# Ledger of designs, part 28: VH-VL binders against UPF0598 protein C8orf82 homolog

Target 1, 218 residues: UPF0598 protein C8orf82 homolog, of Mus musculus (Mouse) (q8ve95)
Amino acid sequence: MWPPSGAVRNLALVLARSQRARTCSGVERVSYTQGQSPEPRTREYFYYVDHQGQLFLDDSKMKNFITCFKDLQFLVTFFSRLRPNHSGRYEASFPFLSLCGRERNFLRCEDRPVVFTHLLASDSESPRLSYCGGGEALAIPFEPARLLPLAANGRLYHPAPERAGGVGLVRSALAFELSACFEYGPSSPTVPSHVHWQGRRIALTMDLAPLLPAAPPP
Key: E = the ipSAE of ESMFold2; O = the ipSAE of OpenDDE; V2 = 0.75 times the mean of E and O plus 0.25 times the DockQ between their complexes.

## First folded at step 10 (VH-VL; framework fv_ficlatuzumab)

Design r7 (from q8 with light chain T31D; at its last look DockQ between E and O 0.07; V2 from the best seeds 0.00; counts 0 for: chain humanness VL .556 < .557, loop humanness VL .283 < .304, pae E 6.1 > 2, off the site)
Fold by OpenDDE, look of step 10:
Structure r7 (fold): chain C 218 residues (1-218), chain A 122 residues (1-122), chain B 107 residues (1-107)
Amino acid sequence: as target 1 above (218 residues)
Amino acid sequence: QVQLVQPGAEVKKPGTSVKLSCKASGYTFTSYWMHWVRQAPGQGLEWIGEINPSGGYTNYNEKFQGRATLTVDKSTSTAYMELSSLRSEDTAVYYCAREPGWGYRYYGMDVWGQGTLLTVSS
Amino acid sequence: DIVMTQSPDSLAMSLGERVTLNCKASQSVDDYVSWYQQKPGQSPKLLIYWASKRESGVPDRFSGSGSATDFTLTISSVQAEDVADYHCQQYSDYPLTFGQGTKLEIK
């Protein structure tokens, strides 16, 4: 009885080549001043969210873990109020806006304004995806069937609140963890067709695909 | 040490103007909003206005609109509040107070000057 | 303008008693409320921001609570050094407005 040769499925880590971080808006940076009041009774601030879900002041010279915003209450307040920018100001450069009290907080992103960072209660019947460092306060139900692996950029997406654009980026570290659950078919070795979650084989719906910009033509 | 230093007292006549100063030290002057708040004797606090020292942007309480002018001198880290057309009811202690300015903390006024007593009398 | 109404106007308490100060906004201000302590002849001192966050160096006996329109500052065990006027403030909208203040005395 010859022991079955365990086919070491070479998880070809498709090292997604560092395609240049497509800014949410390819639009040239406009001039602004942090804390400007272009009209009475207003304060305007300008923010940036990276592909890790870290929030920065847009004009921060260094954007790293040390310089990102970490205050939970601030992050929750900021992202819970996030909406598309239809203010007539900076809409091309900052496509999102968070109205927080007397402040207008303009936001641009590297990919999506919602970046999922953690899977909460993964062992429970109702796992949740947390985003942008907001912990349990900024979390939505995890829908494994609706995960969208995008071959064009090698990134993983999940449904997000509609008010925040409807689609969120799964940060690379979390995407890597989730990728262990993906099933690849022989016909499409680069795009998974199913996800194995909690003992179930689930087909990926790919329903988010129309909501993402078509990959630029090669 | 973070400090806001104000003159102790000013005495003015009705109809004149006063320019109060607030000298900041111990922190980056341009990274905080500067507020002006007054308190009449035995009364509550009344917000006058705010200035962003970085860009010189201002917001005013409409009650003081046209009479109050907020300015800053970045070179000396000094904020100024000018109040014109003084009346007896303008008699109060006038405070400068800083607020963290970058939306990081929807923060209150964390440092206050000692206040300047303005007396408006004939 | 958003009106902040404090209650009571004044109160006298015994040492060690629990003190509750109320602040009501004329409209929702979310959590954008601060509390200040002003001792006689001194400038206001920030105690609470974001309705419930204690400022650095503020004793644990001080706590803030509330949301939308109703806010409370609590002193769990009043001390002699707590004799002061207490002011609530909203910073949700312009103009910034304060309550009329509550005077706390010790019996």
Scores: ipSAE 0.888, ipTM 0.952, lowest interface PAE 0.6, mean pLDDT 93
Fold by ESMFold2, look of step 10:
Structure r7 (fold): chain C 218 residues (1-218), chain A 122 residues (1-122), chain B 107 residues (1-107)
Amino acid sequence: as target 1 above (218 residues)
Amino acid sequence: QVQLVQPGAEVKKPGTSVKLSCKASGYTFTSYWMHWVRQAPGQGLEWIGEINPSGGYTNYNEKFQGRATLTVDKSTSTAYMELSSLRSEDTAVYYCAREPGWGYRYYGMDVWGQGTLLTVSS
Amino acid sequence: DIVMTQSPDSLAMSLGERVTLNCKASQSVDDYVSWYQQKPGQSPKLLIYWASKRESGVPDRFSGSGSATDFTLTISSVQAEDVADYHCQQYSDYPLTFGQGTKLEIK
């Protein structure tokens, strides 16, 4: 489903952000032009999503809550059409692509292209996680058994749609709230072994771990 | 049982407009994009446009931009396509078809209506 | 617009024969191709998506293959109920476009 090099692409995203930060510390020529048209009918735009799930133009000088895209229609359209970048263009720097009308929209990420921001209808028997500012229009079933706490970076992950990276980041504030449901065993005092959800004690599967790189040793 | 139900036929004169309906049942209407596709007699399939019923977001084939208008009524789970300034070339069967929403599956159109035959003639 | 060109325009086959229907895209569409079967007087029915994945309920004799620009739909052993028009469709780029169809008949 998802490319086998997903972990390598995510590592390249981290490295690209480091390289981009160095190259953007002064006056530098960008490697693309927003709105470029390399072939008839196609216009190309370049985007970035941060660890809070906020979407920006990739070349925006200021990336914060004030400057992120907030238009619900645009966010739903953008993320509902997200897929792996197999276009032959910018694949190393921009692993994802969204096709919106006449636009080929490249995406790179601080961590993951899907960032879960809210737990919808948590009191229901079928709660859902919403992502990237899309509310109910961008939501998937919450799978508590598949939550992945990753000790290497202190972040929490959850399954995401396969063509949108397969694994999504749980935003820090939401991850903190969910962590109250974790149980730590004597054999694993640093990483939880179980999650308590709606009166059930559920063993964490850890099945998402191969999709994420291991941290180097301290 | 997932169904998209359309009226069987309509006859219109050139220069007028028509509003075609598509009644959805058996699934969560707002979780799927709705497409409109037409097929002239003996011809292939032609995409008109799409609408996201959750927010009413639309995208059109430029060929139909300005003539086609896609809308939904969420309370009745019904999609509509209005086509104005009708011409004899608009004579075709008009289908509605759903596509799974973002993050479910992206494989085109998994359920189709039976189609409405629109005849445009004097 | 991405043009999807199907060949042949029509085909008459004997029962049990292997059928190969072709679809060529005017530019790369990766694996974002679907195939539809349309029997006379009926709506299209999805057979294949993502170039090669069979939709549930579709007989095993139908298979799809291809990537980038060249795609095929294969019917390993044609049956009488396979008389239909077959359409390929790309959803890599807008507008969504269909091939003009291939009409399959039994001799």
Scores: ipSAE 0.151, ipTM 0.638, lowest interface PAE 6.1, mean pLDDT 83
ESMFold2 (binder alone), look of step 10: mean pLDDT 92; pTM 0.947

## First folded at step 11 (VH-VL; framework fv_ficlatuzumab)

Design v1 (from n2 with heavy chain Q65K; at its last look DockQ between E and O 0.44; V2 from the best seeds 0.00; counts 0 for: pae E 5.9 > 2)
Fold by OpenDDE, look of step 11:
Structure v1 (fold): chain C 218 residues (1-218), chain A 122 residues (1-122), chain B 107 residues (1-107)
Amino acid sequence: as target 1 above (218 residues)
Amino acid sequence: QVQLVQPGAEVKKPGTSVKLSCKASGYTFTSYWMHWVRQAPGQGLEWIGEINPSGGYTNYNQKFKGRATLTVDKSTSTAYMELSSLRSEDTAVYYCAREPGWGYRYYGMDVWGQGTLLTVSS
Amino acid sequence: DIVMTQSPDSLAMSLGERVTLNCKASQSVDTYVSWYQQKPGQSPKLLIYWASTRESGVPDRFSGSGSATDFTLTISSVQAEDVADYHCQQYSDYPLTFGQGTKLEIK
């Protein structure tokens, strides 16, 4: 009577690599040349997006409204193709990449690569958030319940396309406008619990909170 | 005024080399890619290659690989194309043309030289 | 290599007529297409980039359209000065390639 050999089911713990939302903290100054071609049939460019959603060349000496990219077709092409940088090149310094034809466009950001700039059709049943100067072409449905006010930095966030990290920054001017709709409870005077939108009182879900870096410990 | 100036004509024998020049003026030379394009008599345009004057990076049409060499002199804002092992089929007008690229705008070739007629004959 | 095929090879039009030039790519080139005008004995001149954006200084009668593989250059009302060869170009991938050109003449 040979005892049954217990098949040890190796539970392969699929370590769900928590896709930590890649933070834009590219601290290390890396060496590059705009328009470099380190490999045949390639062009590489390096960009920066600020907290206002303005796009610049990374090495631009002046980064302001005058020097930012404003061409709508360019911006739409650039941001619609934005993805996390897994190219093996500059991943730490430029955590995002936009592939546009024959060009690799590396992107770093001040906070998030998607910055919501305008609320479109605010009076409609289907308002949209436009981002990075792309107008209607770069817009997603507005979800007031999913607005995330972050007390740690005083900034407001909203869901963004998953390819672009899933979380976008609401620029300060727009955040200020939206803040007029926030309701603060007695238990938390610094963080709103509800938003009033189109005559409805809506609870904030705070579902984006796990996707944002925890405030550095005090 | 933005312009690219090329010599009018060159005559060479088969098997020899030619170095064509393109002098740029009226703009920041290092901010634009420089392309070389040729056109045989009565034919379409054929892309040879490109060079970024900033850093000297090049891309070539494989058809010309090993025969075409693109260089720049930043001090004189001049681009050069050397073509070796010349053949009768290389008889064409050779153009230099600038491209802004994503660093400025994503356009085609917005400024062209007047072209150099290269004649390869025995 | 991406092949750009223009059609027709040549056409003769009357003054004031609408002209349509076609360019077909062998594979998708998105909107990375430019159009050039080349007058006899002259270098090419950029007319359209991004498939549909008109270059500065180009007359309004010129327009570009298309995406992916099929592109069109339209002249709404052809003028005598429009006699030229027209070339389409893709800049989506290396090597950059041009169409064979279309010759426009006036009757």
Scores: ipSAE 0.865, ipTM 0.940, lowest interface PAE 0.6, mean pLDDT 93
Fold by ESMFold2, look of step 11:
Structure v1 (fold): chain C 218 residues (1-218), chain A 122 residues (1-122), chain B 107 residues (1-107)
Amino acid sequence: as target 1 above (218 residues)
Amino acid sequence: QVQLVQPGAEVKKPGTSVKLSCKASGYTFTSYWMHWVRQAPGQGLEWIGEINPSGGYTNYNQKFKGRATLTVDKSTSTAYMELSSLRSEDTAVYYCAREPGWGYRYYGMDVWGQGTLLTVSS
Amino acid sequence: DIVMTQSPDSLAMSLGERVTLNCKASQSVDTYVSWYQQKPGQSPKLLIYWASTRESGVPDRFSGSGSATDFTLTISSVQAEDVADYHCQQYSDYPLTFGQGTKLEIK
């Protein structure tokens, strides 16, 4: 129990930890084929959304801006019909489902299915946040008081449509822009207390916090 | 550049079978569903079925179940529709038509072949 | 099976007139309706999908509308080249079904 030197034991532990991480063989594997039709009345597709709000086929080998879906009509249809996956199929691996006619489009996410990418401002109306490449067609009112900076991961969250999990991620570039508006309490540089918006000092409500420590909604 | 090429005509006797071809070019064959639709002279369009070339999955109009068989040959980018136990009522133009699958999300049949006229008569 | 009923069965119009073609589904098909143009001796050509979205290359004079059970295709100013049969089609559920067609002629 006692004799090993801490330095030598620490190196061996680091190598052992690295070796175990390389062999994560006990993890359940998800088996599917894109376009599969397990019954004659439906088609099934499998998708992934990253922390930038980019949508991919789940099995795409490269996931970057070049390979993500960009067609506006498709993105709007996909995300506007998104709901929790209660189909009885793939619920553990794909918590969300977009139902488009006869198609079941399963979705899993790096973080949240809704990722806000742009702030759409108007002089005459409250600003809106757009998500997942949908522009004005996929947008909701911006609520600065309900921004939630989460210290545990350094990410920023905002309310999203309830059907799509109720909470969305603010992508990093937009979160950086918005961070200029934050006010921090004394000795707490990681969690702001207020946001300054349009000449007002607004206390952050933190009302989204209970939704984020848990797994995404089914 | 997208094309679906079908033979112009086929003549068959009742009780026999026919295997119609549809050669695809100018696109990734496995990224689109292939549909088969027929049109009797002076009549409307009737959906026969569809096949996903990637997985080989098929869906049929129940009217044709047991008589129609859809297959693909990925190596030649060719779809086939075999219709057995032919009747004079099967006389029609038979179209193949593609529908976007994964990665292309149009819910219409966006490219059609020119059609094969199948005539079933003694 | 979902029955798609088109009306009228045929019509003849003068050049430049507005044309409205109707399509009724026997049950709700949401917005999963497409419209095809079939010129004499030709295969069908996709005009509209999702009830109202024009396919690329389709002239602005074609528009679609409707949801649930009642759908229309409108040609705002009919041209000689629009002589064709027009078919609606639902893709909400299997089997896929087409309306019987509406024949458009120019007087």
Scores: ipSAE 0.185, ipTM 0.647, lowest interface PAE 5.9, mean pLDDT 85
ESMFold2 (binder alone), look of step 11: mean pLDDT 93; pTM 0.952

Design v2 (from p6 with heavy chain Q65K; at its last look DockQ between E and O 0.48; V2 from the best seeds 0.00; counts 0 for: pae E 2.9 > 2)
Fold by OpenDDE, look of step 11:
Structure v2 (fold): chain C 218 residues (1-218), chain A 122 residues (1-122), chain B 107 residues (1-107)
Amino acid sequence: as target 1 above (218 residues)
Amino acid sequence: QVQLVQPGAEVKKPGTSVKLSCKASGYTFTSYWMHWVRQAPGQGLEWIGEINPSGGYTNYNQKFKGRATLTVDKSTSTAYMELSSLRSEDTAVYYCAREPGWGYRYYGMDVWGQGTLLTVSS
Amino acid sequence: DIVMTQSPDSLAMSLGERVTLNCKASQSVDTYVSWYQQKPGQSPKLLIYWASKRESGVPDRFSGSGSATDFTLTISSVQAEDVADYHCQQYSDYPLTFGQGTKLEIK
């Protein structure tokens, strides 16, 4: 009577690697050349997005409204193809990648690669948030309940396309406009609990909070 | 004024090499890709290769791989194309052309040289 | 290699007529298509980039359209100075490739 060999079901704990939203950390200056071809039939370019949602060449000496990319087709092409950088190249320094034809466009950001710049159709039943200067072509539904005011840095966030990290920054000017709709409770004078939108009082869900880096301990 | 200047003509024998020049002026030479394109008599355009003057990175049409060599002299803002093992079929007008690229803007070849007629004859 | 096929090979038009030139890619090239005009004995001149963007200094009568595999260059009202060979090009992938060209003549 041979005892039944207990098949130890190795529960492979699929460690759900919490896809921590890759933050644009101030990484070490890496060496690159704009338009380099480290492999045949490739071109690599390096870009930077600021907190206003302006796109620059990373090595631009001046980064302002004059030097930023403004071409709508370019911006739409670039940001519509944006994804996390898993290319094995520059992943720490440029956490995002946009593949455009024969070109690899590496992107780093000041805060988030998606920066919401405009509220479109604010008076409509279906307002949209436009990002990175892409107008209607780069816009997602506005979800006022999912606005996340972060006390640690004073910035406002909103859901963004998952392929672009899932969380976008609301630029300061737009954040200021939206802040007029915030309701603050007596228990938390610094963090709103509700937003008033189109005559409705809506509770903020704060569901994006786990996706953002915890404020450095005081 | 932005311009690319090429020699008018070259005559070579089969089996020899030629080095064609393209002198750029009126713009920042290192900010644009330089392309080489040829056109045989009565035929369409054929891309040979490209070079980034910044860093010297090159891409070639495989048809010309091993025979075409693209180089630049930054000090003189001059691009060069050397073509070796010349054949009668290499008889064509050879153009240099700049491309702004994605780093500047996504354009085609916006400025062309006047072309160099290469004649390969015995 | 991506093959660009232009049609027609040649056409003769009357002054003021609308001209349509076609370019078909063997695979999708998105909008990475340019059009060039080449007058007799001259180098190519860029007309259209990004399939539909007109280069600076190009007359308004020229327009480009299309995406993926099918592209069109249109001249709304052909002029005598438009006599040339027209070339489409893809720059989506290496090697860069041109169409065989379309010759435009005036009757």
Scores: ipSAE 0.881, ipTM 0.946, lowest interface PAE 0.6, mean pLDDT 93
Fold by ESMFold2, look of step 11:
Structure v2 (fold): chain C 218 residues (1-218), chain A 122 residues (1-122), chain B 107 residues (1-107)
Amino acid sequence: as target 1 above (218 residues)
Amino acid sequence: QVQLVQPGAEVKKPGTSVKLSCKASGYTFTSYWMHWVRQAPGQGLEWIGEINPSGGYTNYNQKFKGRATLTVDKSTSTAYMELSSLRSEDTAVYYCAREPGWGYRYYGMDVWGQGTLLTVSS
Amino acid sequence: DIVMTQSPDSLAMSLGERVTLNCKASQSVDTYVSWYQQKPGQSPKLLIYWASKRESGVPDRFSGSGSATDFTLTISSVQAEDVADYHCQQYSDYPLTFGQGTKLEIK
C-alpha cells in the first residue's frame, strides 16, 4: 500500500469488494494428477506461488505459512531452475516450469514467480535481495533505482532473473519497510518519484513497467 | 512401522513368467512411488522400473520393456512385478522399494523390502 | 544411459580411519545422487540423498559431497558395523542407474 495503510478509509470495504469480485467468477478447472506420467520416463508436479513468495502444491486446499514448502535445498533447486514453460504442456495455465532432473514441475503464480522477501546485510555498499525463502542462495543485487511502484495495484516490483520473467514482486512487508525511503511529489501523491538510499537521492527509472501486464479494469 | 513384505523365494523354468508381490503397510500407499530393483548374485543393483500407485503411471528401464509389467492393487496396498520369457540370467534377488513423490522435502528409496530370490533353472 | 562408475572396487581400512568412496557420472546429474549401504545378505539402506543430505537415523560420521559428475561418500571414523557394499545412484534421468559398488572391509 503506497500511502501508508492509515490512508485507507475502510479496510472492511476494501475486503468486501475483493471478496465479491472473486466469488462471482466461473472457474475452468485444469485437469491433472500430482505425480502423473502421461508420457514415458517423466514425472509431473504442479505448484503455486503466492504474493508472499510461499510455494505450495497447486491443489493444496489451504495455502498458508503452515502448509508451504520450507526445505531450503528444495526451494533453491526449484527456483534456480525456473524457466518459461515452452514444453507444449499446460502452457496456458502454468506459465513457468522448473526442470529438476526427471521431474517437470509446473508453476503458476498469484503475481510473479519471484517474490523478494528479505534485504540481506552486506559488508559492502551493494546489498542484496533474497527471494522465495532461498536466503543467500537465491539472492540478487538490490537496485534501488529500478524499484517500480505500480499505482494500479499498489505493489512494488524489482528486477529479477530473466529466466524467471525478468521482474519480481517485493512482498508487502518488505515493500512497507522500503516505503520509508520513498519521496513523493504533490502532483503524484500515490506514486513515488525518488528513493533515498544510503545517503543518495535516486530517481526511479520506471524501466520495468513494460514488462508487467496491463492494470485490471475498474 | 513402515514395511514392505515380499515372498522369500520363487523357482521357475526358462521361458515361463513370474509375478512377484510386495505388500506395503504403515504408510499411505498412494503417496509414494514404488520401484523394483534386482541384484544378480555377486552383482550390482539394476533398476527395473517404477509405478505411481495413485494414477497407475509407470516408467521402465528399456532393457525390460516388453518383458516387465508393473501393477498395483490399491485396495490391498500391494505392488506387483511380472517378468515374462524368463532366462537363467534373470536369477536374482528382486526388491521393491518406495520413494517419496508427493511434495516431500527429500528423495531416495528410503524403505526396501527384504527381497524375493528368483531362481530360473531347468 | 548415465553410467555411474565407483572407485575403488574394494578397500580395507583400520577402525577409526577416514575413508572416501568415489562415484563418477558419465554426464552431469546435478546433485541428484543417493548413496546406499548394503550389508552382507541384507537389503540396501539409504544413507545420503541429494548428494549431501543425510537420511534420518544415519550416523553423522557419514557425509556426502559433490555435484555435476564427481561425488564422494566420506566416513569420518570407520567402525566395525560399516563393513558393507556401498552404491551410488543417480536419479537425474531415466533409466535410474547404480554404480557397481565399493566393498568396504575392516583390516
Scores: ipSAE 0.525, ipTM 0.787, lowest interface PAE 2.9, mean pLDDT 86
ESMFold2 (binder alone), look of step 11: mean pLDDT 92; pTM 0.950

